# VH-VL binders against Probable carboxypeptidase X1 (CPXM1), part 25

Target 1, 162 residues: Probable carboxypeptidase X1 (CPXM1), of Homo sapiens (Human) (q96sm3r113to274)
Amino acid sequence: TGCPPLGLESLRVSDSRLEASSSQSFGLGPHRGRLNIQSGLEDGDLYDGAWCAEEQDADPWFQVDAGHPTRFSGVITQGRNSVWRYDWVTSYKVQFSNDSRTWWGSRNHSSGMDAVFPANSDPETPVLNLLPEPQVARFIRLLPQTWLQGGAPCLRAEILAC
Key: E = the ipSAE of ESMFold2; O = the ipSAE of OpenDDE; V2 = 0.75 times the mean of E and O plus 0.25 times the DockQ between their complexes.

## First folded at step 22 (VH-VL; framework fv_enfortumab)

Design z3 (from w2 with heavy chain K55R R105P; at its last look DockQ between E and O 0.60; V2 from the best seeds 0.00; counts 0 for: pae E 11.7 > 2)
Fold by OpenDDE, look of step 22:
Structure z3 (fold): chain C 162 residues (1-162), chain A 119 residues (1-119), chain B 107 residues (1-107)
Amino acid sequence: as target 1 above (162 residues)
Amino acid sequence: EVQLVESGGGLVQPGGSLRLSCAASGFTFSRYNMNWVRQAPGKGLEWVSYISSNRYYTYYADSVKGRFTISRDNAKNSLSLQMNSLRDEDTAVYYCARWGYRDYPFDYWGQGTTVTVSS
Amino acid sequence: DIQMTQSPSSVSASVGDRVTITCRASQDIDSYLAWYQQKPGKAPKFLIYGASSLQSGVPSRFSGSGSGTDFTLTISSLQPEDFATYYCQQANDFPRTFGGGTKVEIK
């Protein structure tokens, strides 16, 4: 088998280690971008079912701090869990950093360009993408590139790391 | 009212098998992650297994890995635990427990079903 | 695995007493700590998660505090219905783990 999960689903990765470029609300903040997290029972719940960037965010990103240099090998994404509406990311890029200032991308071997990973087509089915090459870094970012038409970039995620 | 009702417990010999069930009602079962937790006679609580609401992910305690299988049928509002190669130390009351929507851990529990492994 | 250590294992108290139960984690679990109450022959009952997040219907005399590795459950004024066994549980990682329990007995 591959590398184990970093611990977004399990809550091993604490909320303070999750950041984002923007959030539609507190309940849709980066602390809710965890695989298989559940939505609230009411609209506007402080504990909702995904991280969702603001619609006007031109360069949305979801960031995980591993706390120390870590070998990242893959990403699992999921859409928003909600009783009110459906949103999901359909593609994303991945970036790495050691200091949260200088970033490098996961690149495709064939083209040398930043890899664009296919993501979700429904809210619940998890989609696994292995990185073309595992990367050693402290920080990893998911950068939504496309998402459900008329919606917002929303996701839940797990990171695979050894 | 949220209800969880376990069944399937009984007496079984070491090496035997047993299948537990948990019937859920009073909430949208398909939206909740579910767990099994057990308690040996006169002892504390031990987490056994987890299954995600969408059934794609499962986790097990090391003490039951390779022997127990958690599953669910969201259409029937049911949770199951297939227990194989049972051991004396598996003797316990088995509870199904719901993981709360606000990440409250086990906010609701069933009444439990008793499993006794003995020769 | 994260080890949870409760103390004391048992405590004798009277109605009206202030009761304090402690739980220590083997590593930093932030605020991912829950408390449960269990009476003989009954299933555990969820009480509180984190600091001051009471389950609906739980009396205000119950409170939780702490973060990191050290946590406390406090019953400000013990009532007759509070004599039971209490468990802490970390929700920070798999496997989920419980403390050994604390039995609150009548003096």
Scores: ipSAE 0.933, ipTM 0.957, lowest interface PAE 0.5, mean pLDDT 95
Fold by ESMFold2, look of step 22:
Structure z3 (fold): chain C 162 residues (1-162), chain A 119 residues (1-119), chain B 107 residues (1-107)
Amino acid sequence: as target 1 above (162 residues)
Amino acid sequence: EVQLVESGGGLVQPGGSLRLSCAASGFTFSRYNMNWVRQAPGKGLEWVSYISSNRYYTYYADSVKGRFTISRDNAKNSLSLQMNSLRDEDTAVYYCARWGYRDYPFDYWGQGTTVTVSS
Amino acid sequence: DIQMTQSPSSVSASVGDRVTITCRASQDIDSYLAWYQQKPGKAPKFLIYGASSLQSGVPSRFSGSGSGTDFTLTISSLQPEDFATYYCQQANDFPRTFGGGTKVEIK
């Protein structure tokens, strides 16, 4: 509910603050993991409409550096926008860090385990997940857990903070 | 071919209202973020407002916040700007501008529509 | 708000001259800077994104450079169609802000 976006969609968060575990290509890199980013208009365009991890990446993650301590409150995700191929993440976990080296997870209070957030079921419909408790940190990671059968972990995202 | 055509400009008295429209063609309008940018006579460019492709995010320049409302109709390929409580400083040519997909803004502009606020 | 300071305000030049325009941001904008060309009575035309990448169809005599806070647009050999006003614009944050413009005039 209610918290403003950090600025992935709006480009307030620069490309240099986005990082990922892997990318299928430069045109599917973390700089493409911005909510509502669109695919290129023609064949052979290197820029497609998502971040996509390599299919063989066993531990995919997408990371945002807010640049300073930030109270993260929610995540919005979309699948991949493409004129020739769609993929999407169907569930993910969230982690936080102050130094990008030591990480802690968003917890499910009822089980005490890391929360698993339901994500997308199509390429375009955004899915909002509020964190069980807002977290103050500099870095936030989305860690895809499941994705479209036979596909790859691809997402576009926005982060909510207040 | 990408085309953006603005309409709805005119002469209006201070405190009045106008509604600008932008008709889009030659691209999948519902996939692109859209903006209004204005240029006062003899002055530079000033960004006015932004709306995301899904309509969830809107941003406004401080000078127009609370007076202007950006909207879009993705079924009709149209962008709108409702301008209320107009002031002399709102006199400008208003451009409809498309956000580019290579993470750069304003790759296509309309021809502009002129708004004049005076007695 | 990120202020964009553009200099010079105007340049008098001849066909064939090398023209350099500078743009300074009040805070770090990485490479999220665009350049536009505008002729009188016309809408702006997009030239350069990402500080240095030329849009398709832009002549190679145009080049951009810079990162962080200091940016430059260069026209290596001015042509008759290049007499116009040029604007820089940051795309790092809202509000989007433009430089004050540089008018390139015939000497």
Scores: ipSAE 0.006, ipTM 0.537, lowest interface PAE 11.7, mean pLDDT 87
ESMFold2 (binder alone), look of step 22: mean pLDDT 91; pTM 0.923

Design z4 (from w2 with heavy chain G100Y; at its last look DockQ between E and O 0.74; V2 from the best seeds 0.00; counts 0 for: pae E 3.8 > 2)
Fold by ESMFold2, look of step 22:
Parts: C-alpha cells; structure tokens; sequence
Structure z4 (fold): chain C 162 residues (1-162), chain A 119 residues (1-119), chain B 107 residues (1-107)
C-alpha cells in the first residue's frame, strides 16, 4: 500500500484512543479491536480476540483517534478470534471527524452515496479496503452494516494512514 | 505446561545458511503470534522477527530483512527461522518467544539455540 | 525506531539494599513497557507489564512506575536471588526494542 499502518496492531495507537458505541464485555472492548489480536486460552481468561458490540446495539461503531489531522487511506479488517464463537462483520461504512461530534462519510465516487465496504467472510483472513478518496481528519469510525446472521458485530482492524 | 524448545543452531561460515526450529507444547500454538529474539555474546536483547498466528503478517528487524524468513507450521506446532547469507554479526543465542496480546508482552521464552558465524 | 536508554549499566549492591533502575524511551510509549530478569545462561523471565503491574509469583519487593518516556524498576530490599541482569522493553511499536540492560552484582 501507499500509506503505512497507523498502529492499532503495534500499539502506537494506545488503548485510550479507541472507543466504541458499546461492548459485550470489557474483554471484548475497543482495546481488543486490533489487527491480529488473539483470544486467551488460559483458565479464567475472559479476554477474547475482537471488539464486539452488544447484540442489541442498533447503531454500532468503532472509533480511532489519530491524535492529530491524518490522511486516512485504507482499512484492514478481521473477524473475531475465539475458541467459543465465530463471528464477523460482512460490510461496513466509514466516517471521519475533526472533533468527534460532526461526522462525514466516505463516498462512493461512482454513485455519490456513502460507500459500503465488503468486509470479512471468516474469522482470520484480513480484508483490505482502500478508501475511494483519502480523507484528512483526526477521527475515523468503522460502522458495521451487516454481520454474520444471528450474531453480533465483531471486528479487529488496522488503519492505513499518512 | 507451556514449553518452547529451540534447535538447529551451530557453527557456520560467513555466507552460510541455517534453519532454526522451535517446538511448542502445552498451549494451542495456532492461536498465538510468535517471535524470534536474539542476544549476541555479552550484549543485550534484540528483536528479530514476528509472524502472526494466521501466517498472513510477518515483520523483520532491518538488520535481517531479505536474509531471514520466519515461518510456522500450525499442524506440527513448529516455528522456524530460515537464515541465509549469514554474517559475523548474526552470532547470537536465538530465542523463540510467545507474544501475549492481552498484556502486550513476551510471556514465554525458550532456552535458546546458539548460532556462531565463523568469528 | 523507538530507542530505549537504560541506566545504570551496572550496580554493585549488598543484600538488603534498595536498587533503582531507570529506562527512558525516545518518544512517548504510554505505559507499554515491560521489565525482564535474566540470569546467566538462562532465558529472560518476565517481571512487570504495563510499566507497573507485577506478574503473578513475582515478589512484592519488585515494583515498577512511570509513563510516557521515563520509567523505573525498584527492588526495595535486594535478596541473593535478585542478582541478575534486568531489561526494559517497549511494546508500543515495531520493531520491539529493549534497553541495554542493567547488571545487578553482589558487592
């Protein structure tokens, strides 16, 4: 790609810069929505390998604060890494903000409507989506639109940015 | 009991090749991201390479890029490091290390295998 | 790359002494810092994660503190089994980098 990872996998983006609309538990919170993060398998380990919104959340989102104006160019997603349950987002939209209050969407330049990105079809295979046009903003949100039937929106992500 | 056992070290001449292996047991190997870390004689620790549990992502220290290849066999619970074009500065003890993403640390280490490049 | 500067490089100390080791990162690494103990001929052993959280089974005489760029490891009352080399390691970005080590020797 033309832009490097922002740093969700590496931890260059700290836990305090990740937020979400809801979480099923602390162990499925936004701090777990990092590319290649893995579930724990030890006795008493309640941490799983994804961010998962609550099943009843009608408007799920996962948010990254880059900390400064940043040129976002792409998104990589994975599904949930787990021993208990397979789950994944199958499509999402992307929004941007400078203040976390006013948001605008990534647009499909062919239709002029909000772009819908095809996402995952299994728990582990990463899926890259380049934005139709890179956007300069401080905040980026992933907004799951569809996910595995009967489940909840779960994902891990990396953001490509310059 | 979690165990990591490295093997394949030895004495080689500059420009030679070696393949290191790490046998894992006592945990579900296919669920963990794995690393190699090395320590030159009398020196500190240096991270060498990383491979994700699903094998799609690998990273290398600049000092070894293009010469070393990390790989894993999840069916055999084995991590490997193919080392080509070896140099004197590659002389070190090589450790297999497990990365624990919940707490972001190397939580288990093997005992290491020694590589000596004709020094 | 994030450089980790560890000091002192060595300490001569007696049993019962308080030992303080410092680690400085070249940029803000939040609290993503780990401490390891290594004895001669052995692999490193994990002590502290998140700058200040002790691994289960680590004696309470070990403590860690700091955030951002400046971190410390303290052994409040040195014991014979604590003579070893100690390393800090940042977990905030690739490549993962270690401090140069601090050898704690018997005086």
Amino acid sequence: as target 1 above (162 residues)
Amino acid sequence: EVQLVESGGGLVQPGGSLRLSCAASGFTFSRYNMNWVRQAPGKGLEWVSYISSNKYYTYYADSVKGRFTISRDNAKNSLSLQMNSLRDEDTAVYYCARWYYRDYRFDYWGQGTTVTVSS
Amino acid sequence: DIQMTQSPSSVSASVGDRVTITCRASQDIDSYLAWYQQKPGKAPKFLIYGASSLQSGVPSRFSGSGSGTDFTLTISSLQPEDFATYYCQQANDFPRTFGGGTKVEIK
Scores: ipSAE 0.399, ipTM 0.795, lowest interface PAE 3.8, mean pLDDT 90
Fold by OpenDDE, look of step 22:
Structure z4 (fold): chain C 162 residues (1-162), chain A 119 residues (1-119), chain B 107 residues (1-107)
Amino acid sequence: as target 1 above (162 residues)
Amino acid sequence: EVQLVESGGGLVQPGGSLRLSCAASGFTFSRYNMNWVRQAPGKGLEWVSYISSNKYYTYYADSVKGRFTISRDNAKNSLSLQMNSLRDEDTAVYYCARWYYRDYRFDYWGQGTTVTVSS
Amino acid sequence: DIQMTQSPSSVSASVGDRVTITCRASQDIDSYLAWYQQKPGKAPKFLIYGASSLQSGVPSRFSGSGSGTDFTLTISSLQPEDFATYYCQQANDFPRTFGGGTKVEIK
C-alpha cells in the first residue's frame, strides 16, 4: 500500500530534472543515477551505470525535481553498475525544498536529529527506505554520508511519491 | 553474437494457459533488463511486460495485468512469460527484447514465437 | 498512457526518393523516441534514437529529428532494401508505446 515510483527508472522524470553537486564525468552524471540503469559494455564507453560524485566533493548530493509540490514517502538506492569497478553508498541523508534554496531534513522522531538511512552493501541489490514521515516538497536530495572504502559516492535511485 | 530464441508458442482455447520461454546467449544476461513485445497478425507492435535484471521490479501493460507473469532465471540465461486466462485478443507473435540504457532502446529481438487463442 | 500517432500509415515511393515519416506524442516526451524497421516475417530492428544516435551498421541516409511531441524519420534517398514497415516508440514512461507503423512500398 505504498506510494508508486516517481519515474526515475521509467524515464518519466526527464534528465533536465536531475542535478548533482558534482560528477566524475558526463557518463557518471545525475542523468545516470536511475534505478536499474546499466553501464556500457566496452572499455572507455561514454556512459556508465550510476551517478558518481567527485571524490574531493565534501558535501555530495543528488537532486530530483518533481516539477510541482509532491508528497515524498520513500527512497530506493542501488550501487554502481559497472564492468570497470565497484562503488556504492552505504548511508545517506534526505533533504527537501520548495525553492531549491531553503532545505529541511528528514528527521528521526526519537532523537530529533536528521535521519541517516542505511543504503547498499553491493552494487545491484536495491534497498528501500521509507521516510519516518512523508514530506510535501518540490525538490528532494539524497546526501551520501558514507560509501565503500577507497571508492566514491555512487548511486542509482528511485523516489516514491503520492 | 547476441541471440534470443523464443519458444512455447502454440494453439490454446480461450481461458487456457501457456508458458513462453526465451533463451539468451552471446552476452551477460544478468546485466540486462528484459521485455516481452507482441504483434497481432497484420497489426503493429505492443509492449507487454518488463523485468529488471535483478528480478525485483516488473511492469505490465494494462491489457495483460493480473493474467500474465514475467520472470527470469539468470543462472540459466532464461526469460519466461506465464500467460493465464488467455483471450482471443492475445493472439500474436511474442518477441523477447533486450533493453539497452545507453540509448533507451530495444537493441536485440528474438525471432518470435506464435500464440494462437481460438475455440 | 502516452499515445503515439504515426503518419502516414503507408507511402508509395521509388528508389532514390526522399521519404518522411512523422510521429506525434500525446504529451511532451522530451527526446525519448526510438525508431525501428521491420521486414515481412522478421523481428523489428532498432534503427535510430533521437536525432543523433544510429545503431552500428545503419546507413547514413537514415536520420531522426524532433523533440517534445513531434518527431520525424527521414530516408534521404530510398534504396531497394529500405522497403519495410517503420515504427516509432516512446521511452518516456511505462507502458512503453509504439506508433501504428508506416509501410514503405514500391511505387
Scores: ipSAE 0.933, ipTM 0.957, lowest interface PAE 0.5, mean pLDDT 95
ESMFold2 (binder alone), look of step 22: mean pLDDT 91; pTM 0.908

Design z5 (from w2 with heavy chain G100S; at its last read DockQ between E and O 0.78; V2 from the best seeds 0.00; counts 0 for: pae E 2.03 > 2)
Fold by ESMFold2, fold request of step 25:
Structure z5 (fold): chain C 162 residues (1-162), chain A 119 residues (1-119), chain B 107 residues (1-107)
Amino acid sequence: as target 1 above (162 residues)
Amino acid sequence: EVQLVESGGGLVQPGGSLRLSCAASGFTFSRYNMNWVRQAPGKGLEWVSYISSNKYYTYYADSVKGRFTISRDNAKNSLSLQMNSLRDEDTAVYYCARWSYRDYRFDYWGQGTTVTVSS
Amino acid sequence: DIQMTQSPSSVSASVGDRVTITCRASQDIDSYLAWYQQKPGKAPKFLIYGASSLQSGVPSRFSGSGSGTDFTLTISSLQPEDFATYYCQQANDFPRTFGGGTKVEIK
């Protein structure tokens, strides 16, 4: 709460500002990782319903370029929208950067270690995570840590920022 | 064939209420984000409200926020707009409109239902 | 909110004329712009998405161009069925907003 959406759902953040470590297909690319996006009806549709990293990606990440220094305050995630497949991230970490080369993590105040955020347990229910401390940066990454067993890391997201 | 059929329009007094309905057929309604768009007599188009396919998100134009409530029943393929505290400036044809995230537009529209607010 | 300024508000034209309608956004909307046609007493129908992509079944005399803040709809040779009101709509942010409309009338 508190800060408005950055604009993944609305398209204020254009496709060119979304990037990922890998994608299973074009139809599961980072441009589809937008809150409330809906898949087409065909298996293998070019308009599928999430970003999904390749199963073998050992270090998956989904990146948003806000285009300028931005105060990030929270993240909303959903699983994959599909009539054919069930995939969702169950936990993730968050990183920030000003240049997309040097990254720092969102930290848990109590432990001083990188915070791990609980994510989704079904395709559609949105899960909000407020950052322990808002961060000013240009880039934000979501780094899936765990996901549905036997599946792939898939998500749709919205970023809260002022 | 995709069809959207609005109903529930009519004549009401200022301060009154109406509930509009939109019956959807020819597509899987539960998979689409839905909207209301209105057009006052002799004027242009104004987006009114949005509801996500999963119902978790609703958005409203500032001109109707706090007075109108959008809802949907995915089992009955029905979209609704509850309009309270109606004003003269709410007089319009109200369209049910489907949003496509494939190509980012209102891809199907109903024929509209007319709301007239006057005493 | 993103303001959409559409010009002209009205144009009188003859069959065969070239008609140009412009739409300006108050901020960069990339190519997230749609064009709609509305005939009297009817709901709007879409013509163009992504600023320049013509929907299947729309005659090739319609074309769209532009990106960023300035966009154009062109009817290269006006036909009798093209007398209507045309609206642009930005799809780059909530609320979705429309231009004020351009009425294309018989001269």
Scores: ipSAE 0.737, ipTM 0.884, lowest interface PAE 1.4, mean pLDDT 92
Fold by OpenDDE, fold request of step 25:
Structure z5 (fold): chain C 162 residues (1-162), chain A 119 residues (1-119), chain B 107 residues (1-107)
Amino acid sequence: as target 1 above (162 residues)
Amino acid sequence: EVQLVESGGGLVQPGGSLRLSCAASGFTFSRYNMNWVRQAPGKGLEWVSYISSNKYYTYYADSVKGRFTISRDNAKNSLSLQMNSLRDEDTAVYYCARWSYRDYRFDYWGQGTTVTVSS
Amino acid sequence: DIQMTQSPSSVSASVGDRVTITCRASQDIDSYLAWYQQKPGKAPKFLIYGASSLQSGVPSRFSGSGSGTDFTLTISSLQPEDFATYYCQQANDFPRTFGGGTKVEIK
């Protein structure tokens, strides 16, 4: 870990700085996509332990606004913390932007193709991926590519930046 | 009913060590991030340390960094605080506290255990 | 670190009085603030999260307000069981930090 966390777990990054392409519900919204957040454990509790994209969302993404140009160096992901379901992303891409309109991807240095990062194989084990090259941008998106079969694209995350 | 019960407090000399424990019950301990918070005699509350439910992440107050170590055993529903190189200013009641991301709060606290550092 | 400045440090009041406690953060913490009540010899008890007047298990006489850097806890009509020390706490970053506390005592 070369750089410190941006502050999703610590709540340094406020809820308003977290966005997503879609959410299955408010309780599975981007504000629930924070590393080590726990599920609601009570019956009827709408809050669960992840951001989850809608099933019909063909291009799901989870976005973090750093608030200012930031050198992103890595990403940590978890699956869904839930007493009800198992869901986790198994791979994702990363994109960056300065204006939330124009995006560029994290690319593999050897191939020049967009890098696909391996993610989780269980709900709780955090998986760290360092970016092939650190990127300076204001916004960072995680784009789930694959996820648990029969499940949904759900994740919790932390961003590393310095 | 959620219960947190601290133990291990006592009298210790400066430079000494002490290990606190917190026994959790009434909830799924392994799903919650846990904390230690202390309160010096007649003073306010001071956050000491945090540990994630999966044990991978810990955070400490600057006042205890390098001296205190937080740990947990989810199988035993137990939280611990190893305190080394104790100082007079570490004298306090130590509380274990459960963190809730639902309400961004310490929603449950133990009764506390007293640590007295004195020569 | 985020410093929390709480005022007043103490207040003498009577049953039925309106009591106001303020908490100021050294930086913008949005709405990430919790209030706790502590009675002598007891552990702190969570009271209110954020600027809320409606929370399960909390008497309606307690209300929270504010955002950004300035926050207020109000007890609309002080009851005998409300004599205690109250603390604010920011949840916007590590380290978590508390205000210095406000002791509400009998006048």
Scores: ipSAE 0.944, ipTM 0.961, lowest interface PAE 0.5, mean pLDDT 96
ESMFold2, look of step 22: ipSAE 0.598; ipTM 0.848
ESMFold2 (binder alone), look of step 22: mean pLDDT 90; pTM 0.901
OpenDDE, look of step 22: ipSAE 0.939; ipTM 0.959
ESMFold2, look of step 23: ipSAE 0.632; ipTM 0.860
ESMFold2 (binder alone), look of step 23: mean pLDDT 90; pTM 0.901
OpenDDE, look of step 23: ipSAE 0.940; ipTM 0.960
ESMFold2, fold request of step 25: ipSAE 0.736, 0.694; ipTM 0.887, 0.873
ESMFold2 (binder alone), fold request of step 25: mean pLDDT 89, 90, 89; pTM 0.879, 0.888, 0.883
OpenDDE, fold request of step 25: ipSAE 0.940, 0.943; ipTM 0.960, 0.961
ESMFold2, last read: ipSAE 0.634, 0.649, 0.559; ipTM 0.849, 0.857, 0.834
ESMFold2 (binder alone), last read: mean pLDDT 90, 89, 89; pTM 0.887, 0.888, 0.886
OpenDDE, last read: ipSAE 0.944, 0.944, 0.942; ipTM 0.962, 0.962, 0.960

## First folded at step 23 (VH-VL; framework fv_enfortumab)

Design ko (from z5 with heavy chain Y57S Y101S Y104S, light chain Y32S; at its last look DockQ between E and O 0.83; V2 from the best seeds 0.00; counts 0 for: pae E 3.0 > 2)
Fold by ESMFold2, look of step 23:
Structure ko (fold): chain C 162 residues (1-162), chain A 119 residues (1-119), chain B 107 residues (1-107)
Amino acid sequence: as target 1 above (162 residues)
Amino acid sequence: EVQLVESGGGLVQPGGSLRLSCAASGFTFSRYNMNWVRQAPGKGLEWVSYISSNKYSTYYADSVKGRFTISRDNAKNSLSLQMNSLRDEDTAVYYCARWSSRDSRFDYWGQGTTVTVSS
Amino acid sequence: DIQMTQSPSSVSASVGDRVTITCRASQDIDSSLAWYQQKPGKAPKFLIYGASSLQSGVPSRFSGSGSGTDFTLTISSLQPEDFATYYCQQANDFPRTFGGGTKVEIK
């Protein structure tokens, strides 16, 4: 098998290592952007099943701090798990950093341009994207480029690293 | 009323195979991550396996990895555990357990089915 | 794997006593800890999540505390229906792991 999960689904990556450019609410914050996380089913439950950026966020991103230099090899994404709404990212770019200040992108080998990864088309089906070239870095960002028409960028993720 | 009903337990010889089933009702099964947890006679609880609500993520305890296979059929609201190459150490009550990811806990358990591995 | 060490393994107590059960994790699990009650011949029942949050319908005599590696479950005034075995469980990583259990029995 390939590189194992970093630990978003398992909770090995703590909430404090997840950040985002914006969130629609606390219940849609980066701590909810974990693969296979589920919304609450009771009325008044504050916690939904995804990270969602604000609709007006022009530059949305979801960031994971691995805590140390890590060889990133892939990304798995899902849409929003919710009894109330359907939203999902349909494409994204990936960036890396060692200090969370200077960033470089995952590149398409043939064009030399930033790679754009096809993402989700429904709430639950996971989509795996292997990076064209694994990258050693401490931080990884997912940068939604397109999402469900009329909605917001919402995702759940897992990071593959070895 | 949430119900989880295990079946398929019994007496088997070492090296044998057994398939456990769990019938779910009273909730939207396809929305929940599901688990098997076992308890050997007179012993504590041991997590065995996990499968995500969409069935694509699975995890196993090291003691069963390569021998047990978790699966689910969301159309039939059923969870399964295929157990191969059974050992004396696999003797236990096996529980089907529902995971609540909001609160990170096993919120509903079946009554269990007993597996006995002996000659 | 995150090892969970639960103590004591048993406690003998009378109705009305205050009972304290401890659980220690082999590494920092923040507040990702749950407590379960199990009576003989029955499946476990959920009591506490997030180290300190009480499940709806659980009597207020039950409380939990702690973060990091050290956690406690307290029963402030033991009742006859509280004689059972109690387990802690970490939710910080796979595999999910349980403490060895604490049997609370009649003195």
Scores: ipSAE 0.505, ipTM 0.835, lowest interface PAE 3.0, mean pLDDT 91
Fold by OpenDDE, look of step 23:
Structure ko (fold): chain C 162 residues (1-162), chain A 119 residues (1-119), chain B 107 residues (1-107)
Amino acid sequence: as target 1 above (162 residues)
Amino acid sequence: EVQLVESGGGLVQPGGSLRLSCAASGFTFSRYNMNWVRQAPGKGLEWVSYISSNKYSTYYADSVKGRFTISRDNAKNSLSLQMNSLRDEDTAVYYCARWSSRDSRFDYWGQGTTVTVSS
Amino acid sequence: DIQMTQSPSSVSASVGDRVTITCRASQDIDSSLAWYQQKPGKAPKFLIYGASSLQSGVPSRFSGSGSGTDFTLTISSLQPEDFATYYCQQANDFPRTFGGGTKVEIK
């Protein structure tokens, strides 16, 4: 099997190590993209249960900084936990970097093309994808490719790394 | 009003089993991650186990791994802890505690149920 | 595992006294620290998180400070209802871990 969780759900990975291409709001920022995080329930609570990219974002991505070179072996994704609406990513790509400037993708061994990983079909069921080949890098990005029709690219995630 | 009520505690012999329950009310139980935390007599607090709201994720303290199983029934607003192969050191008051994912805290606790493991 | 070292284990104080409790984490936990109050025969009660009080109804005499590895809970003027045991708890990783507790007792 793969590596253990990097620590998005546990909070081992600090908020400062999470970034994104865009966010619909602070309450839907990358710090909310943690596996099994729950939305706020109080009136006026702006914190929701996912990272959500802006609708106009043509190339959305969610980034995790491992802090040092790390072997990534898999990704777990969820949809949006929310009392307001349903959103989830249905497919995504994965990229790696050592400097956050130059990126390479997770590729299929057979085709040599960037792998497209199937993601979620409901808000809560976690979906695990093992990388075709574990990658050593400092940064990992999830790049939503498709999402719920009429919805937004929203996700919660955990990264498997060791 | 948020309320957590533990039950199922009692006296058991070493090697025995016990099932604790926690009845939740006053909030949407299915939207919260839940935990068990215990406190041995005259000692401090020790986190025991975590279960996500959707039941897909569980974590255990090393001291109970392989022996305890956390579970929940969201339809019944119930949290459970199956304890097998009990040891003397498992003697404690067991609390169910609600986790606030927004504030990263145990924001509500039950009154606790006492588990005594003794020959 | 992240170890939380709490000091002192006990402190005798009088009403009106300033009480300071310290927690040290075995590694950097940013500001991911919560404090709890427990009275005899009762369940723990959440008190404050980090350097701010997030619980409604917590008296202003309770304050938290610190980041990284060193944290402090301060009771600026101890009141009769404050005699209790206090625990710190890190929220940075599993397993969640608590300090050993500090019993604030009447002098």
Scores: ipSAE 0.933, ipTM 0.957, lowest interface PAE 0.5, mean pLDDT 96
ESMFold2 (binder alone), look of step 23: mean pLDDT 91; pTM 0.898

